# Designs tried in a protein design chat: miniprotein binders against q6w4x9r395to579. Part 137

Target 1, 185 residues: q6w4x9r395to579
Amino acid sequence: GHCSLEGGSFVTTFDARPYRFHGTCTYILLQSPQLPEDGALMAVYDKSGVSHSETSLVAVVYLSRQDKIVISQDEVVTNNGEAKWLPYKTRNITVFRQTSTHLQMATSFGLELVVQLRPIFQAYVTVGPQFRGQTRGLCGNFNGDTTDDFTTSMGIAEGTASLFVDSWRAGNCPAALERETDPCS
Below, E stands for the ipSAE of ESMFold2; O stands for the ipSAE of OpenDDE; V2 stands for 0.75 times the mean of E and O plus 0.25 times the DockQ between their complexes.

## First folded at step 11 (miniprotein)

Design qt61
Fold by OpenDDE base, second read of step 12:
Structure qt61 (fold): chain B 185 residues (1-185), chain A 90 residues (1-90)
Amino acid sequence: as target 1 above (185 residues)
Amino acid sequence: SVLEEIAKTILEAVKDLVEAVKENDEEAIEEAIERLFEAAIEAYEAGFYEVARAVTEVIRAVYEGDYEKIKEAVKELVEVMREAMRRALE
């Protein structure tokens, strides 16, 4: 399964459902019992302009009981708040430079993350077949049915991206917007 | 029809995208990609899921910077769109 965070505000789920949102929070991209140590992949979005529609991905976070690996748009990689030199390896996770513009987080448990640094900070999530039907978050449920991807953290199917995305907030943040509602903002 | 309109939008955006890639015009690339994403969402909302998927694959290929992958993704998109059109006529 492949999930993409592109163009600052666009997401393509594991089941290939495209949607957009504008938010300035940390969101859960991927939770699964297949991730060890209660692992979860998260995305940090921030304001990139003056309008509510000017938002972008600024960091990706892998959080477990043992690690908090942050890959930020300034190419800084940290684990538990400490800056790490690349390549960096801890247990079953390795972070390294793939290309001049791409970083990669490789794991032994079927999760791959590629982060494009330039010209737009973007993320690409790949999970193995063992994750089928066992994922939740902004990347969807990876069950082959694209129509049920907007399932909230509470297991409720939503019809709009904004409500779906809001349910996966990792903190107390403003509500996400699917589209610009105020042209004067 | 809805599909024809979406198809037109997609094809125009793809054309612009390919040209922008050839010229290495990053601003034009981003603009075209945005149009494609919006078209993909519209395609999805109209029930043309495979069209939406194929569009997102083109976008992915562009960001990967692989011209051959772009060509293949565009080819696939065209085929998917043709198939969708065929089914819509049945």
Scores: ipSAE 0.755, ipTM 0.890, lowest interface PAE 0.6, mean pLDDT 94
Fold by ESMFold2-Fast, scan of step 11:
Structure qt61 (fold): chain B 185 residues (1-185), chain A 90 residues (1-90)
Amino acid sequence: as target 1 above (185 residues)
Amino acid sequence: SVLEEIAKTILEAVKDLVEAVKENDEEAIEEAIERLFEAAIEAYEAGFYEVARAVTEVIRAVYEGDYEKIKEAVKELVEVMREAMRRALE
């Protein structure tokens, strides 16, 4: 399955549902028991002067018990806070420059991430068939069922993207809905 | 119909997109992409899942920057929309 984060605020889930993202926080992009060592993929959104939208993707994070790999829009790759030169290889993960404008994180466990650096920082997530029905997060549940495309972190299917997105916040950011309804109060 | 309105929006945005790509007008490209993505959301919410997918594939091709892939994605989108409209008449 394929999930994309494009144009600063556009998301297309593994079940091909498009929605627009409004928020400035770190969000769970993908969690799955298929990811080793309690792994999770996260997306960091912030306001950026180079973005064509109110919010833009500024970094992608792969976090597990062993690794915290951060790929940021300034083309810096870190693991556990230490800057790494590419190609960077761990036991199960390799980060390398795929093209002059793209970085790739390849894994041994069926997850692939391609990051476009220019002209806009964007991310493309590919997962193997073993992930079907085994994913949760902003990229959706990958079960082929359109009736539950916005399943929140509490396991509830919502009718709106804002409640879905807010449920996948990581860290101490304000909820996206609160910012939408009262941005200057 | 809802599909006819969505199709009109998509076709107008695709025309603007193709012209903007030929002119290498980055601002016009982003404006057309934004309109296309909103149309993809509307298509999905209306139950036209293949139309929504074909629109997002056009957007991906534009961001890849390959004009030949853009032409291929646009051709596929037009065919998917024709098929959706044909089925709607049944």
Scores: ipSAE 0.334, ipTM 0.710, lowest interface PAE 3.3, mean pLDDT 78

Design qt62
Fold by ESMFold2-Fast, scan of step 11:
Structure qt62 (fold): chain B 185 residues (1-185), chain A 90 residues (1-90)
Amino acid sequence: as target 1 above (185 residues)
Amino acid sequence: SVLEEIAKTILEAVKDLVEAVKENDEEAIEEAIERLFEAAIEAYEAGFYEVARAVTEVIRAVYEGDREKIKEAVKELVEVMREAMRRALE
């Protein structure tokens, strides 16, 4: 299955459902029992700086009990806070420059991430068939039923993208529905 | 019909997109992409899944900056839309 994060605010899920959102937080993109060591793929969104209330992808994070691999729009790759020269290899993950404008994170467990650096920072996620029906997050549940791709972190199918996206926030960022309210705690 | 309105929007946006790409007009390209992505959402919500997919493939090709991929994706989109309209007439 294939999921894409494009144009700063466009998402196409594993079941090919397109939607748009505007948020400035870290969001769970993909979580699955098929990922080793409690692994999860996350997407970091921030203000684009070019349009009012618009946001864009600025980094992709793979987090597990062993690794915190961050690939950012400034072409810096870190693991557990330390900058790494490419190609960078662990036992199950290799990050390398696929082309002059693309980085790839290849894994032994059926997940592949391709990050486009230029002309605009974008991400493409591919998962093997073993992930079917076993994914959760912004990329959807990969069950072949497109009507429930907006399944929240609580397991409820929502009719709107905003409620769906807000449920997958990771961290203390303001919720998209409350973005004009500045929480002090 | 809903499909005819979506198809008209897509064809007009594709025409504008092709002209903008030829003229290397970044602002016009982004405007056409916005219209195409909205049309993809409308197509999906109306049950025309293959049309929505083909539109998103055109957008991907534009962001990759490969003119041959753009031409191929546009050709595929036209074929998918023709097939969708053929089925709707049955």
Scores: ipSAE 0.280, ipTM 0.670, lowest interface PAE 3.2, mean pLDDT 77

Design qt63
Fold by ESMFold2-Fast, scan of step 11:
Structure qt63 (fold): chain B 185 residues (1-185), chain A 90 residues (1-90)
Amino acid sequence: as target 1 above (185 residues)
Amino acid sequence: SVLEEIVKTILEAVKDLVEAVKENDEEAIEEAIERLFEAAIEAYEAGFYEVARAVTEVIRAVYEGDEEKIKEAVKELVEVMREAMRRALE
């Protein structure tokens, strides 16, 4: 299955459903029991420098009990907060420069991530057949039988991308946005 | 028809995209891609899944920057749209 994050605000799911959204948080891109050590792939969005998009992808994160690999638009790769020289290898994961403008994270567990650094920061996620029907997050459920549904983190099918995306927020939004609405005023 | 409007929008956006790619006009390329992606969403919501897929493949080929892949993806998109229009007449 293939999922893509392109052009700042565009997503195409594993079941080939296109949608767009505007968000400035960290979102769960992919969760699956097929990922070792409670692994998850996450996407960080912030205000955009990309034409025709209010927000854009700024980093991709692979998080597990063992690793926190961050690939940022500044072409910096870190693991557990420490900058790494490429190629960077762990037991199960290799991060390397595929082309002058692309980084690849290859894994032993059926997940591949390719990040385009220039001219626009973008991400492409590929998963093996073992992930079929076993994925959750922005990339969809990869089951082939509910391609018209946005399934939220609570397991509810929503009619809009906005509610779907909001349900997959993994971290805090920027403090400035949280201060825009004072619930005590 | 909904399909006829979608096809019209796609054809206009593809024409602008091809010209922008020839001129290496980054801003015009992004404008055309924006219109194409919106058309892909509209096609998907209307049930024209193959049209939506073919449009997203054109966008991907443009970001890959391979002129031959762009030409192949555009050719495939035209054939997919032609088939969708043919089926709509049945």
Scores: ipSAE 0.309, ipTM 0.702, lowest interface PAE 3.3, mean pLDDT 77

Design qt64
Fold by ESMFold2-Fast, scan of step 11:
Structure qt64 (fold): chain B 185 residues (1-185), chain A 90 residues (1-90)
Amino acid sequence: as target 1 above (185 residues)
Amino acid sequence: SVLEEIAKTILEAVKDLVEAVKENDEEAIEEAIERLFEAAIEAYEAGFYEVARAVTEVIRAVYEGDEEKIKEAVKELVEVIREAMRRALE
């Protein structure tokens, strides 16, 4: 299954649902029991320099009990706060330069991440068939059912992208951002 | 019909996209992609899931930068639209 974060504000889920959002927070992109060590993929959004978008992707984070790999739009790769030279290899994860404008994070557990650095910072997530029906987050639940396209972190199917996206915020966002979402709730 | 309006928007945006790609006009490419992605959202909301999927595949091919994949994705999109319109008449 493929999920993409493109053009600063566009997302296409594993079930091929396209949607758009604007946000300045860290969001859960993918959670699954298929990810080892309570792994999760997260996307960091901030104010944008991208045409046609108020906010854009600025970093992708893979977090588990053993690793916190951050790939940022300034081409810095860190693990657990330490900068790493590429290619960077752990037991189950390798981060390397695929092309002059793309970095790849390959894993042994059926997850692949490709990050486009230029001209726009973008992310492409590929998961193996073992993830079918076992994903949560901005990339959707990968179950082939269009009636639950926007399943929130509380397990409720919503009709709008705004409520869906806000439910997948990770960590603390300022109170002002929370109040801004009230008209869309 | 809703499908005819969506199809017209998609085909016009694809024409602009192909021209922009040929000219390596990054601003025109991003403008065409924005129009295509909004049309994909409209197609999905209207229940034309295969059309929405085909549009997002064209967008992916463009960002991937592979000219042959772009041609293949555009050809597939045109065929998916033809099929969707044919079914709408049945």
Scores: ipSAE 0.405, ipTM 0.747, lowest interface PAE 2.7, mean pLDDT 80

Design qt65
Fold by ESMFold2-Fast, scan of step 11:
Structure qt65 (fold): chain B 185 residues (1-185), chain A 90 residues (1-90)
Amino acid sequence: as target 1 above (185 residues)
Amino acid sequence: SVLEEIAKTILEAVKDLVEAVKENDEEAIEEAIERLFEAAIEAYEAGFYEVARAVTEVIRAVYEGDEEKIKEAVKELVEVFREAMRRALE
């Protein structure tokens, strides 16, 4: 499955549902029993100067019982608070520079992350077939059903993106603000 | 129809996108991508899931900066649109 975070505020889920949000918090992108050591992939959003976007991705975090790998828009990679030189390798994870503007985090457990650093910080998440129907978070549930991609942290399918996104906040942050994309209808 | 209005929006945005890419106009590229993302969301909400997917693939190809992938993604979008229009008639 493929999930993408692009253009500052746009997400396309594993089941190919596109949506937009304007939150400024840390959100759970992907949580699954297929991730070892209670692993989760998270996205940090903040206010943005990116054209046509109120908020933008500023960091991606992979958190487990053993590791807290942070890849930020400043091109800094840390694990458990310590800066790391690339390529950085752990038992199951390798972070390396794929191109002059892209970093990749490859894993042994079927998760791959590619981040575009410039001109806009963006993330691309790929998961293997073992994740089908076993994902939760902003990237959706990867079950092939287009009607329930907005499944909240409480397991409820919502019809709108705002309640869905708000349910996946991981930090102590205010609720996302509601905004109109077209103020004139 | 809703599909015809979405098609018009997508066609105009793709045309603007291709011109902006040829001219390496970063602001125009981002404006066209914004319009394409909004059109993809509208297509999805209207039930045209394959159209929405094809549009997001065009956007991804542009961000990858690969002209051949952009060309391929645009061709696929045209085919998906042709099929959606045909299905609308039964």
Scores: ipSAE 0.376, ipTM 0.732, lowest interface PAE 2.6, mean pLDDT 78

Design qt66
Fold by ESMFold2-Fast, scan of step 11:
Structure qt66 (fold): chain B 185 residues (1-185), chain A 90 residues (1-90)
Amino acid sequence: as target 1 above (185 residues)
Amino acid sequence: SVLEEIAKTILEAVKDLVEAVKENDEEAILEAIERLFEAAIEAYAAGFYEVAEAVTEVIKAVYEGDEEKIKEAVKELVEVMREAMRRALE
């Protein structure tokens, strides 16, 4: 099954449902019992540099009990906060440069991630058949049913992308409070 | 019909995309891709799932940068569109 994050704000789920994504937070792309050590794939979105999109993908994160692998649009790969030279290999994960503009993260557990670095940062997620019906997150539930691709973190099928996307926010997106003082004053 | 409007949008965007790819105009490519994604979302919302999927395959081929794959994906999209139009007339 294939899921894609393209064009700065567009997502196509494992069940081939396209939708537009506008947000400035870290979101869960994929959670599954097939991922070892409570693993999850996450996407970081921020204010867009792309003229036709309000927000865009800036990093992809694979988080488990053992690893926090971050691949950023600046072509930096870190694990647990430390920059790594490519190819980078752990017991179950290898990150390497596939082409001059593409990085690949290959795993032993049926997950593959390809990120395009230039001209626009994009991500392509591939999962093996063992993930069918066992995925949760922005990439959908991979059950072959197009009517429930917008299943929220609470297990409710929504009719709109906005409620679906908001339910998959990860971590604490800091509250932005109005400030009286200008940094230049 | 809704499908005729979607088809016109897709065909114009594909024409612009092919021209932009031939001229290696990165900004024009990205503009055409955004129009194609919006058309794919509309096609999906209207129940034309095969059309939406074929459009996203064209976008994927463009980002892979392989001219032969782009031509093949465009041919497939045109065929899928013709089949959708044929089914709509039945």
Scores: ipSAE 0.137, ipTM 0.570, lowest interface PAE 5.3, mean pLDDT 76

Design qt67
Fold by ESMFold2-Fast, scan of step 11:
Structure qt67 (fold): chain B 185 residues (1-185), chain A 90 residues (1-90)
Amino acid sequence: as target 1 above (185 residues)
Amino acid sequence: SVLEEIAKTILEAVKDLVEAVKENDEEAIYEAIERLFEAAIEAYAAGFYEVARAVTEVIQAVYWGDEEKIKEAVKELVEVMREAMRRALE
């Protein structure tokens, strides 16, 4: 299944449902029992004028008991707060430069992430068949059924994107941003 | 009908997109893309899933920056729209 975060504020779920995303927090993009060590993929959105959108994707985070891998629009890759040179390898994850404008995070557990750095920061998530019907988060439940595409963190199917998106807020936005430079005060 | 309104929006946005791409006008390209995304959301909500998919593929082709991919994606979108319109008249 394929999920995409494009144009600063647009999401297409694993079941191919498009919707507009608005918000300035960290959101759970993908949770699944298929991810090792309680793994989750998260998306960080901030108020940015770069893509002429109200809010834009600024970083993608893979979080587990072992790792906190952050890939930011500033082309910085960190794990557990430490900057890493590419290619960066762990037991099951490799982050490398696929092209001059794209980074890839490949895993041994059926998850692949491709990040476009320029001209707009965008993310593309691919999951193997084992994830079918076993995903939760902004990318949807990957069950092939459109009637429950907006399933909230509480397990309720909603008719609107706003309730769906708000339910997947992670709540630790300041920590997830991990900015290199403080805002000018 | 809902599909006719969505089709009109898509065709106008595609026309603006093609013109913006030819002129290399990034501002106009992103404005057309936003209109296409909104139309895809409306198409999906109305049950026209193939139309929504074809629109998102046009958007993806533009981000890849390949003129041939854009041309082929637009051609596919037009064919999908024709099929959806024909089916709706049954």
Scores: ipSAE 0.230, ipTM 0.649, lowest interface PAE 4.1, mean pLDDT 78

Design qt68
Fold by ESMFold2-Fast, scan of step 11:
Structure qt68 (fold): chain B 185 residues (1-185), chain A 90 residues (1-90)
Amino acid sequence: as target 1 above (185 residues)
Amino acid sequence: SVLEEIAKTILEAVKDLVEAVKENDEEAIWEAIERLFAAAIEAYEAGFYEVAAAVTEVILAVYEGDEEKIKEAVKELVEVMREAMRRALE
């Protein structure tokens, strides 16, 4: 199944449901029992400099008990806070430059990530068939039914993207309502 | 109809995309992609799931940079649109 984060703030889930959101936080893209050592894939969003989007993807993070691999829009790759030269290889993960504008994170456990660095920072997630019905996060539940793709972190299917997205926040970010009432924004 | 408006937007964006790819106009390519993605969301929210899926396949093919895949995805999108229009007339 394929999930994409593109065009600043557009997402297409594993079940091919497109949606758009706005946010300036870290969000959980993918959690699954199929990921080793409690692994999770996360996306970092910040305010966008482009006129067609309020927020944009600025980094993708793979976090497990062993690794915290960060791929950022400035073309820096770190693991556990230390910068790495490509190709970078761990026991189950290899990060390498696929083309002059694309990086790939290949894994032995059925997860592939391709990051486009230019002209716009974007990410593409591919998972093997073993992940079917076993995913959680912004990329959906990969069960072949798009009507429940907005399943929140509490297991509730929502009708709108905004509640769904907010439920997958992983950072200490203030809510939009609280910021709007601040006289010194 | 809603489907006719969506189809018009998709066809205009695809035309612009094909021309931009031929001319290697990076700015125009991403402008056409933005319009296609907006149309995909509109199609999905209107209940035209196959149309939305076919549009996102075209967008994915452009990101992969494979001209043959782009041509195949565009051909599939046209066929899906033709089928959706035919069913709407019944």
Scores: ipSAE 0.012, ipTM 0.372, lowest interface PAE 7.8, mean pLDDT 74

Design qt69
Fold by ESMFold2-Fast, scan of step 11:
Structure qt69 (fold): chain B 185 residues (1-185), chain A 90 residues (1-90)
Amino acid sequence: as target 1 above (185 residues)
Amino acid sequence: SVLEEIAKTILEAVKDLVEAVKENDELAIYEAILRLFEAAIEAYEAGFYEVARAVTEVIAAVYEGDEEKIKEAVKELVEVMREAMRRALE
């Protein structure tokens, strides 16, 4: 199945449902018991352009018990906080430059990630058939039934994208209204 | 009909997108892609799932930057829209 994060703020789920959202947090894209070592794929969004209602993808993270691989829009790849030269290989994961504008993360467990670096940072997620009906997160549940594509982290099917997306926040994200600039940052 | 309005929006946006890609006009490409994504969402909500999918495939091909893939994705979108229109009339 295929899931895409495109145009800064648009998502197409594994069951081919398109939606858009305006979020500035780290979100769970994909959780599955098929991912080894409690693995999860996550997406980091931040404000983009001059419009304060626009958000865009700035990094994709693969997190497991052994690895924290971060691929950022500035072409930096890190694992557990340490910058890595490409191609970078672990036991089950290889990150390499597929084209001048694309990086690929290939795995031995049926997950493939392609990241477009330019002109807009975008991500494409491919999963093998063993993931069917066994995924959770922004990419949907991959069960072939589009009526429950907005299933929240609490298991509730929503009719709109906003509550669905908010339920898949991976960390603490303070309310936008209370955000202040640190003058020393 | 709803499908006729969606199809008109898609065709106009595709035409603008193809022209913008040829001219390498980044702002025009971005604006056309936004219109296509909104049309895809409306097509999906109206029950035209294959139309919505075909629109998102065109967008993906444009970002990939391969002219032949863009041509193939546009051809597929036109065919999918023809099928949806035939079903709506029957």
Scores: ipSAE 0.017, ipTM 0.479, lowest interface PAE 6.9, mean pLDDT 76

Design qt7 (at its last look DockQ between E and O 0.58; V2 from the best seeds 0.00; counts 0 for: pae E 1.8 > 1.5, SAP 72.933 > 70)
Fold by ESMFold2, look of step 12:
Structure qt7 (fold): chain B 185 residues (1-185), chain A 90 residues (1-90)
Amino acid sequence: as target 1 above (185 residues)
Amino acid sequence: SVLEEIAKTILEAVKDLVEAVKENDEEAIEEAIYRLFEAAIEAYEAGFYEVARAVTEVIRAVYEGDEEKIKEAVKELVEVMREAMRRALE
């Protein structure tokens, strides 16, 4: 399965559903029992320099009990807060420079992440077939059915990208709906 | 029809994109990519999943900056749209 995070907050899910959103938060891209040590892949979005989007991807984070690997648009790779030279290896994860503009995180558990650093910071997530039907997050549930890719963290299928994306926030961020409503009626 | 309107939008945006890439016009490239991705969303919502996928592959090729990949992705998109239009008439 393939999930893409491109340009001005463009997302294409494992089931090929394209959507966009506007948000400045950390979001859960992918959770799955197939990821060891309670692993999760997360995306950080912030204000953007692209003209047709208010936000864009600024970092990708792989978090587990063992590691917190951050790949950021300033081209620094850290694990648990410490900068690392590439190639960087743990027992089951290798991060290396694929080309002058691309980094790759390869794993022994069927997750592959390719990060394009320039000209625009983008990410491409690939998971093996063992992940089918066993993913949650912004990349969708990978069940081959495009009608339920907008399933929230509470397991509710939503019709709008904004409500779906809002449900996958990781951390203290304003809800997308709050930006569009008057909180004092 | 809905498909004809979506296809017109896509072809206009692709034409603008190819010209913008040739001229290295970053603002025009961003505008064309925005129009293409919105059209991919519209194609998906209308049930034209292969059209939506082919549009996203054009966008990916542009971000990779590979002129040959852009040409091949555009060719594939045109073929996919032609097939979708053919099936819609049956």
Scores: ipSAE 0.530, ipTM 0.806, lowest interface PAE 1.8, mean pLDDT 84
Fold by ESMFold2-Fast, scan of step 11:
Structure qt7 (fold): chain B 185 residues (1-185), chain A 90 residues (1-90)
Amino acid sequence: as target 1 above (185 residues)
Amino acid sequence: SVLEEIAKTILEAVKDLVEAVKENDEEAIEEAIYRLFEAAIEAYEAGFYEVARAVTEVIRAVYEGDEEKIKEAVKELVEVMREAMRRALE
């Protein structure tokens, strides 16, 4: 199944549902029992100057009990806070430069991430057939049923992208327009 | 019909996209891609799932920068739209 984060703020789910959202937070992109060590993919969004988009992808994070791999739009790759030279290899994960403008994170457990660095920072997620019906997050549930693609973190199927996206927010994040707003003098 | 308006938007955006790619006009490429994303969302919300999928495949091919993949994706989009229009007349 394929999921994409493109054009600053557009997402296409594993079941091929396109949607757009506005947000400046870290969001859970993919959780699955198929990911080892309680692994999850996360997407970080912030304000941007990308055409027709108020917010855009600025980093992708793979988090597990063992690793916190961050790939940022500044072309820096870190694991557990330390910058890594490419190619970077762990037991089950290899991060390498696929082309002059693309990085790839290949895994032994059926997950592949390709990140476009330039001219627009974008991410492409591929999962093997073992993930079918076993995914949750912004990329959807990968069950072949388009009527429940907006299933929230509480298991409720929503009709709108905004409620769906907000339910997958991770961490403590301010509202997009309120980052520097202080109701003081 | 709704499908006819969506199809018109898609075809105009694809034409503009192909021309912009040939001219290496980055701003025009971004504009055409944005119009295609919006059309894909409209197509999906109207129940034309295969049309939405085919449009997003064209967008992906453009970002990959592979001229052959772009041609293949555009050809697939035209075929999918022809089938959707045929079904709408039944």
Scores: ipSAE 0.474, ipTM 0.791, lowest interface PAE 2.1, mean pLDDT 81
Fold by OpenDDE base, look of step 12:
Structure qt7 (fold): chain B 185 residues (1-185), chain A 90 residues (1-90)
Amino acid sequence: as target 1 above (185 residues)
Amino acid sequence: SVLEEIAKTILEAVKDLVEAVKENDEEAIEEAIYRLFEAAIEAYEAGFYEVARAVTEVIRAVYEGDEEKIKEAVKELVEVMREAMRRALE
């Protein structure tokens, strides 16, 4: 399964459902019992311009009971708040530079993350077949049915991206917007 | 029809994207990709799921910077769109 965070505010789920949102929060991208130690992949979005519609991905976070690995747009990699030199290896996770513009997080448990640093900070999530039907978050449920991807954290199917995305907030943040809005209107 | 309008939008955006890639015009690339994403969303909302998927694959190929993958993705997109058109006429 492949999930993509592209163009600053666009998401393509594991089941290939495209959508967009504008938010400035941390969201759960991927949660699954297949991730060890209560692991979860998260995305940090922030304001990138003056308008509320100008938001973009600024960091990706892998959080477990043992690690908090942050890959930020400024190419800084941290674990539990400490800056790490690349390649960086834990028990089952390795972060390394793939190319001049790409970083990769490889794992022993079927999760792969590629982060494109330039020209736009973007993320590409790949999971193995063992994750099929066992994923939750912004990347969807990886069950081959695109129509139920907007399932909230409470297990409710939503019709709009904004409500779906809001349900996967990892903190207290403003509500996400699905479409561009004119703050002057 | 809805599909015809979406198809027109996609084809125009793809044309612009291919030209932008050849010229290495980053701004034009981003603009075209934005249009494609919007078209993909519209296609999906209209029930043309395979069209939407094919569009997102073109976008991914562009960001990966693989010319061969771009060509293949565009080819697939055209085929998917043709098939969708055929089905819509039945």
Scores: ipSAE 0.730, ipTM 0.879, lowest interface PAE 0.6, mean pLDDT 94
ESMFold2 (binder alone), look of step 12: mean pLDDT 85; pTM 0.825

